# Designs tried in a protein design chat: VHH binders against Nucleolar MIF4G domain-containing protein 1 (NOM1). Part 16

Target 1, 198 residues: Nucleolar MIF4G domain-containing protein 1 (NOM1), of Homo sapiens (Human) (q5c9z4r362to559)
Amino acid sequence: KKHVKGLLNRLSEPNMASISGQLEELYMAHSRKDMNDTLTSALMGACVTASAMPSRLMMEHVLLVSILHHTVGIEVGAHFLEAVVRKFDAIYKYGSEGKECDNLFTVIAHLYNFHVVQSLLIFDILKKLIGTFTEKDIELILLMLKNVGFSLRKDDALSLKELITEAQTKASGAGSEFQDQTRIRFMLETMLALKNND
Short names: E, the ipSAE of ESMFold2; O, the ipSAE of OpenDDE; V2, 0.75 times the mean of E and O plus 0.25 times the DockQ between their complexes.

## First folded at step 8 (VHH)

Design u3 (from t1 with F27S A34M S104E; framework vhh_gefurulimab; at its last look DockQ between E and O 0.14; V2 from the best seeds 0.00; counts 0 for: pae O 6.9 > 2, placed apart)
Fold by OpenDDE, look of step 8:
Structure u3 (fold): chain B 198 residues (1-198), chain A 119 residues (1-119)
Amino acid sequence: as target 1 above (198 residues)
Amino acid sequence: EVQLVESGGGLVKPGGSLRLSCAASGSTFSSYAMAWFRQAPGKEREFVSAISYSGSTTYADSVKGRFTISRDNAKNSLYLQMNSLRAEDTAVYYCARGIPYLREAFDYWGQGTLVTVSS
């Protein structure tokens, strides 16, 4: 545990190969279950903080997961994803806890960017947020689109079109529920821009 | 931590039938897909069948029409009805719990139950 944490603390782009190699060796020397638990715990501790995690640092951590996902096995990414989703659901249900929700959401975005998860997961999450359609949901939708919008358009333009239609429908019915409609309009404009741009 | 315990394995003649059961611990059984795998001696573990949280089922080509997967959420139990058994069905059968949002990915496994088909 201490060793894994130490490796993550030194994580950077220049030493990514070295660190991933060391972790792979640990996976060879220990049970995959123990390593998955240890690594996931360490990653959650590093990535899920009350403060916003620097974007570059977040990307490096998730990139590491992607590397191990592709070199060690799919269970590495799956185990981490499960922890992330469970934590997100818990935090989302009980309200805002600093920037933890945003950090978790960003992790999911990058898991998609680095090919650990497919677009279906992202669309499913976005559909759920559109379903509840709170101010926080709008913020999270925008955060996701900022990180993966163009990729989603490339991967599944049809699903994106359907998502936009659903968002428009929700927006049209939510006029009296929001104090400020500016954010909703901005979200829709962002979605439409993604749809219309190849 | 989730525990899965298989039962129902045994010796059966070709053409016979057997019903496997898997008991899952915890209260979240109904929220997860479940699956059966098997591993024959000297072979790799292979997919047999899966059932989603909503009851949608899928089968390996080798068992289609002969095996039926089902679940009882009230009992936190998974079942595999195996009919028209063949010698090549001989294996240790494992139940597994699916990972949310990941197709064909599983995070918990049972210890397995041995099924032997022999004349």
Scores: ipSAE 0.015, ipTM 0.291, lowest interface PAE 6.9, mean pLDDT 90
Fold by ESMFold2, look of step 8:
Structure u3 (fold): chain B 198 residues (1-198), chain A 119 residues (1-119)
Amino acid sequence: as target 1 above (198 residues)
Amino acid sequence: EVQLVESGGGLVKPGGSLRLSCAASGSTFSSYAMAWFRQAPGKEREFVSAISYSGSTTYADSVKGRFTISRDNAKNSLYLQMNSLRAEDTAVYYCARGIPYLREAFDYWGQGTLVTVSS
C-alpha cells in the first residue's frame, strides 16, 4: 500500500513509463484484487478532494489508469470506474460543498478522452443532469461539454442531437423557476455550437 | 446467457472478398458496442474493427478502406465485409461484445471463424 502511494506521489509525465512499469511488476507479484483495491483507493484519494486539483496532475493520474488498463488488463479500468461511479452517485445524491463533484467530472472526462470509457457513460450522465435540471446540473453539463464536447460529436453525432433536443424541451418548460436564465441560454448555445462544429 | 457465433470464413484468393457474420443471442444486441478481432498463427490477437451502440465505426490502419463493419440490430447480427484481401489477412476472426461503458473491454467472445487468403 505505502509503496503504491509513493509511486503515485512521484508521478509526472517524464516518469510515466517508469512508474507504470513498476506498477505492472507489482501486479505480477501480488493479488490482482489487493492491487486493484490499493491502486484505486490511492488514486481516488489523490484525485477526488474537496479542493481543486491542478489540471496537469489530474490528467497524469488518469492517464496512468489508461496505460495500466491497456498493459495489465481491463480490470484496472473497470475497478477504478466502479469507484468513480459510486463516489459520483454519493456526492450527487447527498451534495458536496467542495470541489469533489467538479473533480469527479474531470476524472470522468479524462477517462473518456483517454479511451477508457465509452461515450454512452457521458451521455447517460448528461441525460440525468438534463432530467433534474437544477442550477448545479447546468454548471456540471457545461463543465463536461467543455472537456469532451468535440469528442462526443465525433463519436456519436446522433446521440448528441437527441441530447440537444431533450435539453431544448426541458429549457422551454423552465420559465420562472430559474432566477438567471442566461446560464440556460449559454448551455443551449454551447450545445448548438458543438452540433454545428462552431 | 449471451452467445456469439461467427460464420462466413473460408478460403479466398488474394484480391477477393468475403463477408463475415456474427449472430448474437441472449441479450439486447442494440445496447452494446461490438468488435471484430483476429489472430494469425504465432501472433497476438489484434483489433480489426469496432462499431458503437449508435453505429459509429473504427478501423485498424491495416484494414481501413478495405473492410467495412456494420450491424443489423433487428437481426441481432454484426457483419464484416472484407474486400481486396491479402495473404496477411489470414487469421481466425473473432466477434466480441463490449463491456458497458468501457472501451476496448469485452466480456463475451465467439469461438472464431477461419479466413485463409491463399493463391
Scores: ipSAE 0.208, ipTM 0.614, lowest interface PAE 3.0, mean pLDDT 83
ESMFold2 (binder alone), look of step 8: mean pLDDT 86; pTM 0.869

Design v1 (from s33 with A33S I103L M104F; framework vhh_podentamig1; at its last look DockQ between E and O 0.59; V2 from the best seeds 0.00; counts 0 for: pae E 6.6 > 2)
Fold by OpenDDE, look of step 8:
Structure v1 (fold): chain B 198 residues (1-198), chain A 117 residues (1-117)
Amino acid sequence: as target 1 above (198 residues)
Amino acid sequence: EVQLVESGGGLVQPGRSLTLSCAASGFTFSSYSYGWYRQAPGKQRELVAAISTGSTYYADSVKGRFTISRDNAKNSIYLQMNSLRPEDTALYYCARGILKAYLFDYWGQGTQVTVSS
């Protein structure tokens, strides 16, 4: 456990190959279950903080997961994703004063960017958020689009189009529910820009 | 041992239909999601369709033409391919999915589909 945490603390782009190699060796020396638990716990501790995690550092951590996902096995990414989604559901449901929810959401975005998870996950998340359509949901939608919007457009333009239509419908009925319509307008503009641009 | 065995591939003319099958064994079939991937020569492997509990996914290129289904009693997954096009030519893989088909962990050996006049 201490060894894994130490490796993550030294994680950087120049050290990525070395650190991933060392983790691979640990997977060879220990049970996959134990390693998955240990690694996931360490990653959750590093990535899910009350403050916003620096974007570069977040990308490096998720990139490491992607590398191990593709070299060690699919269970690495799966185990981490499960933990991320469970934590996200809990925080989203009960609320948080910090940036934990945003950090978790960003992790999911990069798991998609680094080909650990399919676009289906992203679309399902966005559809759910559009369904509930709260102020926080709008913020999270914008966060996701900022990180993966172009990739979604490239991977599944039709699904994106359908998502936009649903968002527009929700927006049209939300006039009395929001004190400020600016964020809704910005979200729709962002979506339309993605739709219209290759 | 987890096994996925594809069948049903072959050579067909454009506009024709083909049904792929995937027989699963070595695990509890009903506990997982499933998908079909394909890889054309010189191209990356891509997800074509996926099926989870209560939901399906299709790539834009196959929407309206392909249908994924499952039979839990037969431990089998199917891909009905209609209105086939030359660009559908590829090696098609069956895959086991987890977490509502967000990830896939096992693959078959593949079955070749060739669409040519």
Scores: ipSAE 0.228, ipTM 0.621, lowest interface PAE 1.3, mean pLDDT 92
Fold by ESMFold2, look of step 8:
Structure v1 (fold): chain B 198 residues (1-198), chain A 117 residues (1-117)
Amino acid sequence: as target 1 above (198 residues)
Amino acid sequence: EVQLVESGGGLVQPGRSLTLSCAASGFTFSSYSYGWYRQAPGKQRELVAAISTGSTYYADSVKGRFTISRDNAKNSIYLQMNSLRPEDTALYYCARGILKAYLFDYWGQGTQVTVSS
């Protein structure tokens, strides 16, 4: 456990190959289950904090997951994704004043961008947020689109068009329920820019 | 050894139908989710349809025209493609997945579907 935490604490782009190689060796020397439990626990502790994680550092940690997912086996990404989604669901339901929710959302975005998860997951998440359409949901939609919007358009432009239509319908029904409609307008402008190739 | 073998592709006229099949072997078929992907010339691969234990997914471009199904007794996955259009022309892949088809871990070699007048 302590060895895995030490490797993650030193992780950076220049040493990515060395650290991933050492983790691959540990996977060969120990049970896959034990390694997945240990790695996921250490990654969650490093990436899911109350403070916003620096964007590059977050990307490097998720890139490591992508490398191991492809070199060791898909169970690496599956185990990590399951933990991320469970933690996100808990934090989203109970609320948080910290940045844990934003960090988890960014992790999911990077998992998609690094080809660990399919666009279906991203669309499922966005459709749920549009369905509930709270102020928090609007901010989370904007965060996700900032990170994956262009990739999403490339993968499935037609599903993106349907999502925009659903968002427009919800926005027209929102009326005066929101104190400030500026964020709703910005969300719609962002979505339309993605549909129209920026 | 995990195997997914696609078949049923071919040349068809617009408006016609075609059924793709995927024979699976080397694992417990009923324990997994499945999907059909396609890759058109010069385009990136896209998920067309997916099926899990209790749900299905369809890309909007094929919704209402394509139907995915599975037969656990035959260890097979099917894609019924109706009202085919020239833009459906692609190499179609069968894929095995987990976590409600959010992740796929094995891919077949593909079968070509060409829709042309």
Scores: ipSAE 0.024, ipTM 0.482, lowest interface PAE 6.6, mean pLDDT 81
ESMFold2 (binder alone), look of step 8: mean pLDDT 83; pTM 0.832

Design v2 (from s33 with F27S A33S S55R; framework vhh_podentamig1; at its last look DockQ between E and O 0.92; V2 from the best seeds 0.00; counts 0 for: pae E 3.2 > 2)
Fold by OpenDDE, look of step 8:
Structure v2 (fold): chain B 198 residues (1-198), chain A 117 residues (1-117)
Amino acid sequence: as target 1 above (198 residues)
Amino acid sequence: EVQLVESGGGLVQPGRSLTLSCAASGSTFSSYSYGWYRQAPGKQRELVAAISTGRTYYADSVKGRFTISRDNAKNSIYLQMNSLRPEDTALYYCARGILKAYIMDYWGQGTQVTVSS
């Protein structure tokens, strides 16, 4: 645990190759299950904080996951993703005053950006949030679109079109439930801009 | 290592049907998710359909026309394609994945489907 945490604490772009190599050696020396548990725990501790994680640092952590996912095995990314989703569900259900949800969503976004997960996951998440359609959901949708919107458009334009239709339908019926309609409008405008961007 | 082999592609007229098959190697077929992707000329690879533990996904463009299924005894997945259209012309890929097909790890070489009058 201490060794893995130490490696993560020193993580940067210039030493990415060295750190990933050292982690690969650890995977060869230990059981995959134990390493997955240890690595996931360390990553969760580093990435899921009450304060917003610096963007570059977050990217480096998720990039490391991507590298190990492709060199060690898909179990690395899968195990981490499961932990991320589980943590999100827990926090989303009970509420949080911090930036934990935002950090978790950013992690998922970058897992997609670095080709660990397919676009299907992103669309499923967005559809779920559109379904519940709360103020927090709108914020999270916007956060996700900010990080992966153009990639989604490129990857699956038809699914994005369907998502927009669903969002418009929800928006039309949600008038009195929102204190501020500005965020809803901004979300729809963002979606439409993505749709129309080639 | 896992190998995926697609078959069933060919040239068909619009409105006709075609069934694609994908045979997967390995002994743990039932533990994984599977999907069909396609890549048309000049376009990006796109998900057509996916199947995972009783759940199915379909792209909007194929909903109501295509059906994905699996046979665990044969280590195979299928894509029944009905009411084919010229825009369905593409190289179709089979893929294996985990976690509701959110993560894919193996891909086939693809089978060509051409819909033309």
Scores: ipSAE 0.467, ipTM 0.791, lowest interface PAE 0.6, mean pLDDT 92
Fold by ESMFold2, look of step 8:
Structure v2 (fold): chain B 198 residues (1-198), chain A 117 residues (1-117)
Amino acid sequence: as target 1 above (198 residues)
Amino acid sequence: EVQLVESGGGLVQPGRSLTLSCAASGSTFSSYSYGWYRQAPGKQRELVAAISTGRTYYADSVKGRFTISRDNAKNSIYLQMNSLRPEDTALYYCARGILKAYIMDYWGQGTQVTVSS
């Protein structure tokens, strides 16, 4: 446990190959379940904090997950994703004063960009947020689109178009429930720019 | 090793139907999710349909025309394609996944579908 945490504390782009290789050796020497539990716990502790995590550090930790997912096996990514989604559901349901929700959302975006998860997950999340359409949901939609919008367009432009249509419909009906319509307009502008490749 | 073998592709006229099959080798077929993807020359691979134990998904471009199904007894996944259009022309891949098809680990070699006069 403490060895895995030590490796993650030292993680950086220059030593990524060394750190991933050492973790691969640990996977060969221990049960997959024990290693997945230990790695996921350490990653959650490093990445899911009340404060915003530095963008590069977050990306490096998720890149490590992608490397091990492809070299060790898909249960590495699956175990981590399940933990991320469970934590996100809990934080989203009960609210949060810190940045845990944003950090978890950014982790999911990186999992997609680094080819651990398919676009279907991203579209499912975005459709759910559009369905509930709260002020927090709009901010989370914008955060996701900032991180993965162009990749989504490359993967499935038609599903993106449908998502935009669904968002336009919700925005048409939502005017009286919001104090400030500026974020809704910005979301729609961001979506239209992605649709039009602008 | 898990293998996915697609079949049933070919040349068809617009408006006709075609059924793609995917034979999956390996144990625990019923525990996995499956999807059909397609890739036209010069374009990105896109999801067409997916099936898990709890749901099906269809891309909007095929909704109402295509149906994905599975037969656990035959370890097979099918894509029924009706009312085919020239824009459906592509190499169609079967894929295996986990977590409601959010994670894919094995891909077939593909079967060509060409819709033209």
Scores: ipSAE 0.307, ipTM 0.672, lowest interface PAE 3.2, mean pLDDT 82
ESMFold2 (binder alone), look of step 8: mean pLDDT 82; pTM 0.834

Design v3 (from s33 with S31R A33S; framework vhh_podentamig1; at its last look DockQ between E and O 0.85; V2 from the best seeds 0.00; counts 0 for: pae E 3.2 > 2, SAP .683 > .668)
Fold by OpenDDE, look of step 8:
Structure v3 (fold): chain B 198 residues (1-198), chain A 117 residues (1-117)
Amino acid sequence: as target 1 above (198 residues)
Amino acid sequence: EVQLVESGGGLVQPGRSLTLSCAASGFTFSRYSYGWYRQAPGKQRELVAAISTGSTYYADSVKGRFTISRDNAKNSIYLQMNSLRPEDTALYYCARGILKAYIMDYWGQGTQVTVSS
């Protein structure tokens, strides 16, 4: 555990290859289950904090996951994703005063950007958020679109179009449920901009 | 060695049906989810259908026309394509994954489907 944490603490773009190599060696020397547990725990501790994690640092951590996912095996990314989703569900359900939820969403976004997860996951998440359609949901939708919107448009324009239609429908029915309609409008404008741009 | 081998592609007229097959080997078939993807010339690869334990997914463009299924005894995945359209023309790939097919790791070489009058 200490070794893995030490490696993550030193993580940077210049030493990414070295650190990923060392982790790969650890996977060869230990059980995959133990390594997945250890690595996931360390990553969760690093990425899921009460404060917003710096974007560069977040990207580096998720990039490392991607590298190991593609070199060690599918279980690396899967195990981490499960932990991320489980934590998100817990925080989303019971509320959080910090930026843990945002950090978790950013992690998911970059898992997609670095080809660990398929666009299906992103669309399913967005559809669920549109379904519940709270102020927090709008914020999270915007966060996701900011990080992966153009990629989604490229990967599946039709699904994005359908998503927009659903969002518009929800927005039209929201009425007096929102004190401020500005963020809803901004979300819709953001979605439409993505749809209309290649 | 993990292998996915697609078959069943070909040239068909619009409105016709075609069934794609994907034969899997080299791993425990029942432990994974599966998906069919397609890539048309000049376009990005897109998910067509996915199947996991107890659930299926379909892209909106194929919903009601395509059906994904699996046969664990034969280590095979199928894509029944009905009411084919010219826009369905693409190279179709079978893929292995987990977690409701959110994560995919192995892909076949693909089978060409061409829908043309």
Scores: ipSAE 0.593, ipTM 0.840, lowest interface PAE 0.5, mean pLDDT 93
Fold by ESMFold2, look of step 8:
Structure v3 (fold): chain B 198 residues (1-198), chain A 117 residues (1-117)
Amino acid sequence: as target 1 above (198 residues)
Amino acid sequence: EVQLVESGGGLVQPGRSLTLSCAASGFTFSRYSYGWYRQAPGKQRELVAAISTGSTYYADSVKGRFTISRDNAKNSIYLQMNSLRPEDTALYYCARGILKAYIMDYWGQGTQVTVSS
C-alpha cells in the first residue's frame, strides 16, 4: 500500500518506465484484485481532490494507467474506470463543492486520449449532459470538448455532427431559462468549429 | 487461443443487404461485450455497433439500417446491414470488450464490404 503511494508520489515522465516496471513486478508478486484495489485507491486519492491538480501531473498518472492496462491487463483500466465513473455519478448527482467533478471529467478525457476507453463512453456522457442541459452541464461539455474534441472528430465525425445538432436544438429551446446566454453561444461556437475542423 | 473470425462480406449494389458473422473461440463467450468496427482506406477505424448483456449501441450513421445481435449458444455475433450505401464500404472488424464495450481488448482480422454499382 505505502510502496504504491511512494511510487506515485515520485512519478514523472523521465521515470515512467522505471515506475511502471516496479508496479508490474508487484502485480506478479500479489493478487490482481489486491493490486487493482490498492492502485485505484492511490490514484483516486492523488487525482481526485477538491483542488485542481496540475495538468501535466494528472496526464502522467493517467498515462501510467494506460501503460499498465496494456502491459499487465485490461482489468487495470477497467477497475480504475469503474471507480472513476462511480465517483463521478455520486458527485454529479449531489453537487459537490470542490473541483472533484472537473478532475474526474479530465481523467476520463485522458483515458480516452491514451486509448484505455473507446469513444462510445465519451458520446454517452456528452449525450446525457446535452439531454439535461443545465449550466453545470454546459461547463462540463466545454471541458470535455477542450480535451478530446479533435480526437473525437477523428474517431467519428458523423456522430459528432449529430451531437452538435442535438445541442443546437436544446439551445434554441432553452433561451430564456439561462441567466447568461454567453456560455451557450460560446458552447455552440466551439462545437461548430469542431464540426468544421476550425 | 482467442479467435474472432469475421465472415459474410462481399460486393453488393446500393440498397441491398448483407449479414456479417463473427465466430468466437478460445474463451468464455458470455463473459464479454462485443462490437463491430469499420475502417475505410485512409480513414480512422470507427465504431458501428456494440452489444452488451442488456443493451445495444449504434453509430448515428447506421441507426435504423443496421442491427447487432449475439447468440451465446453459437458463440457468435452478427451484424445485419440493410439499405447499404457506397459510404458503408469498409473493412469490418469484430471486437471483444468489457464494461458495456467501453474497453476493447481483441480484434478480428476483418471482412471486406464493398457497396458499388
Scores: ipSAE 0.341, ipTM 0.694, lowest interface PAE 3.1, mean pLDDT 83
ESMFold2 (binder alone), look of step 8: mean pLDDT 85; pTM 0.859

## First folded at step 9 (VHH)

Design v4 (from v2 with L99F; framework vhh_podentamig1; at its last look DockQ between E and O 0.73; V2 from the best seeds 0.00; counts 0 for: pae O 4.3 > 2)
Fold by OpenDDE, look of step 9:
Structure v4 (fold): chain B 198 residues (1-198), chain A 117 residues (1-117)
Amino acid sequence: as target 1 above (198 residues)
Amino acid sequence: EVQLVESGGGLVQPGRSLTLSCAASGSTFSSYSYGWYRQAPGKQRELVAAISTGRTYYADSVKGRFTISRDNAKNSIYLQMNSLRPEDTALYYCARGIFKAYIMDYWGQGTQVTVSS
């Protein structure tokens, strides 16, 4: 556990290959279950914090997951994803004033960008947020679209179109519960821009 | 390594039904999720239906028409396609997935479905 944490603490682009190699060796020396638990725990601790994680550092951590996902096995990414999704559900249910949700969304975005997860996950998350349609949800939707919007458009234009329709419907019913309607408009404009961008 | 082999594709008229089958190799069939994807010429591959342990997913375009099922004893999944439309014409792929089919790790070679009058 300490060794894994140490490796993550030293994680950078130049030493990515070395660190991933060392982790691969650990996977060979230990059970996959134990390593998945250890690695996931360490990653969650590093990436999901009350403060916003630096973008580059986040990308490096998720890139490491992607590398191990492709070199060690698909279970690596799956196990981490499960933890991320469960954590998100828990935080979303009980609420958080920190940046944990933002960090989790950024993680998921990069998991998609690095081809660990399918677009289905992204759309499911976005649909869920549109369903509840709070100010925080709108912020998270915008965060996700900022990171993966173009990729979503390329991968599944139909699902994006459906998502927009749902968002428009929710927006039309939005009332005084929103302090700022500007974000809703911006969200819809962003979605439409993605849709119309061939 | 897991092999997935699709079957059941063919040429059918609109409004007709077709059942696709996918046979998976290996002894741990029940532990995984599975999905059907399709790719039409010039279009991106899209998820049609997925099945996990007790949960199913369908694309909006096929809801009410397609049914995905699994037989763990036969290591097989199926896609019952009813009320077929020309727009359902595509190469259909079977895939094995993990964790609610958000991650797919094995793919079949595909079976061609053509809906035409």
Scores: ipSAE 0.024, ipTM 0.371, lowest interface PAE 4.3, mean pLDDT 90
Fold by ESMFold2, look of step 9:
Structure v4 (fold): chain B 198 residues (1-198), chain A 117 residues (1-117)
Amino acid sequence: as target 1 above (198 residues)
Amino acid sequence: EVQLVESGGGLVQPGRSLTLSCAASGSTFSSYSYGWYRQAPGKQRELVAAISTGRTYYADSVKGRFTISRDNAKNSIYLQMNSLRPEDTALYYCARGIFKAYIMDYWGQGTQVTVSS
């Protein structure tokens, strides 16, 4: 555990190949279950904190997952995703004043951008948030679209268009439920920009 | 190790129906999820439908017209495509997935569907 945490603490783009190589060697020398449990636990501890994680550092950690997912096996990404989704569901359901939910959302966005997960997950999440349409949901929708909007358009432009239509309909029906309509308008502007070009 | 072989594509007139099939070999069929994707010329591959042990998913462009199903005894996945339109023209791929089809690890070679007058 402590060795894996040490490698993660020193992770950067210049040493990515060295660190991923050392982790691959550990996978060959130890139980796959033990390595998946250890790596996932260490990544969750590093990436899911009450404070916002620097954007580049978060991306580098998730890129490492993508590398191992493709070089070691899909069980690396699947084990990590399961932990991320379970933690996100718990935090979202009961709320949190910290940045844990935002960090988890950013992890999911990077997993998609680095080809670990399919767009189905992203659309499932966005449709749920549009359905509940709270102030926090709007902020999470904006966060996700800023991270994956271009990729979503390339991957499934038609489903993205329909998602935008659904959001426009929900915004029209929301009326004066919110004190400040500025965030809703910004969300719709962001969605329109993604539909046309980003 | 795992092979996915699509079949059932062809040329068909608008408004008609086709059934695509995907034969899966290798590992335990019933414990995996499956998806149908399509790619039109010059466009990226898009998800059409997916099926897992507890749910189905359909892209909004095909809801009410397409139905995904599975036959665990035959290790096969099907896509029933009704009321076909010219915009459904594409190369259709079967893919094997885990974790509610959120992660895909194997892809078939595709079967062409062409909808034209």
Scores: ipSAE 0.237, ipTM 0.629, lowest interface PAE 3.8, mean pLDDT 82
ESMFold2 (binder alone), look of step 9: mean pLDDT 82; pTM 0.836

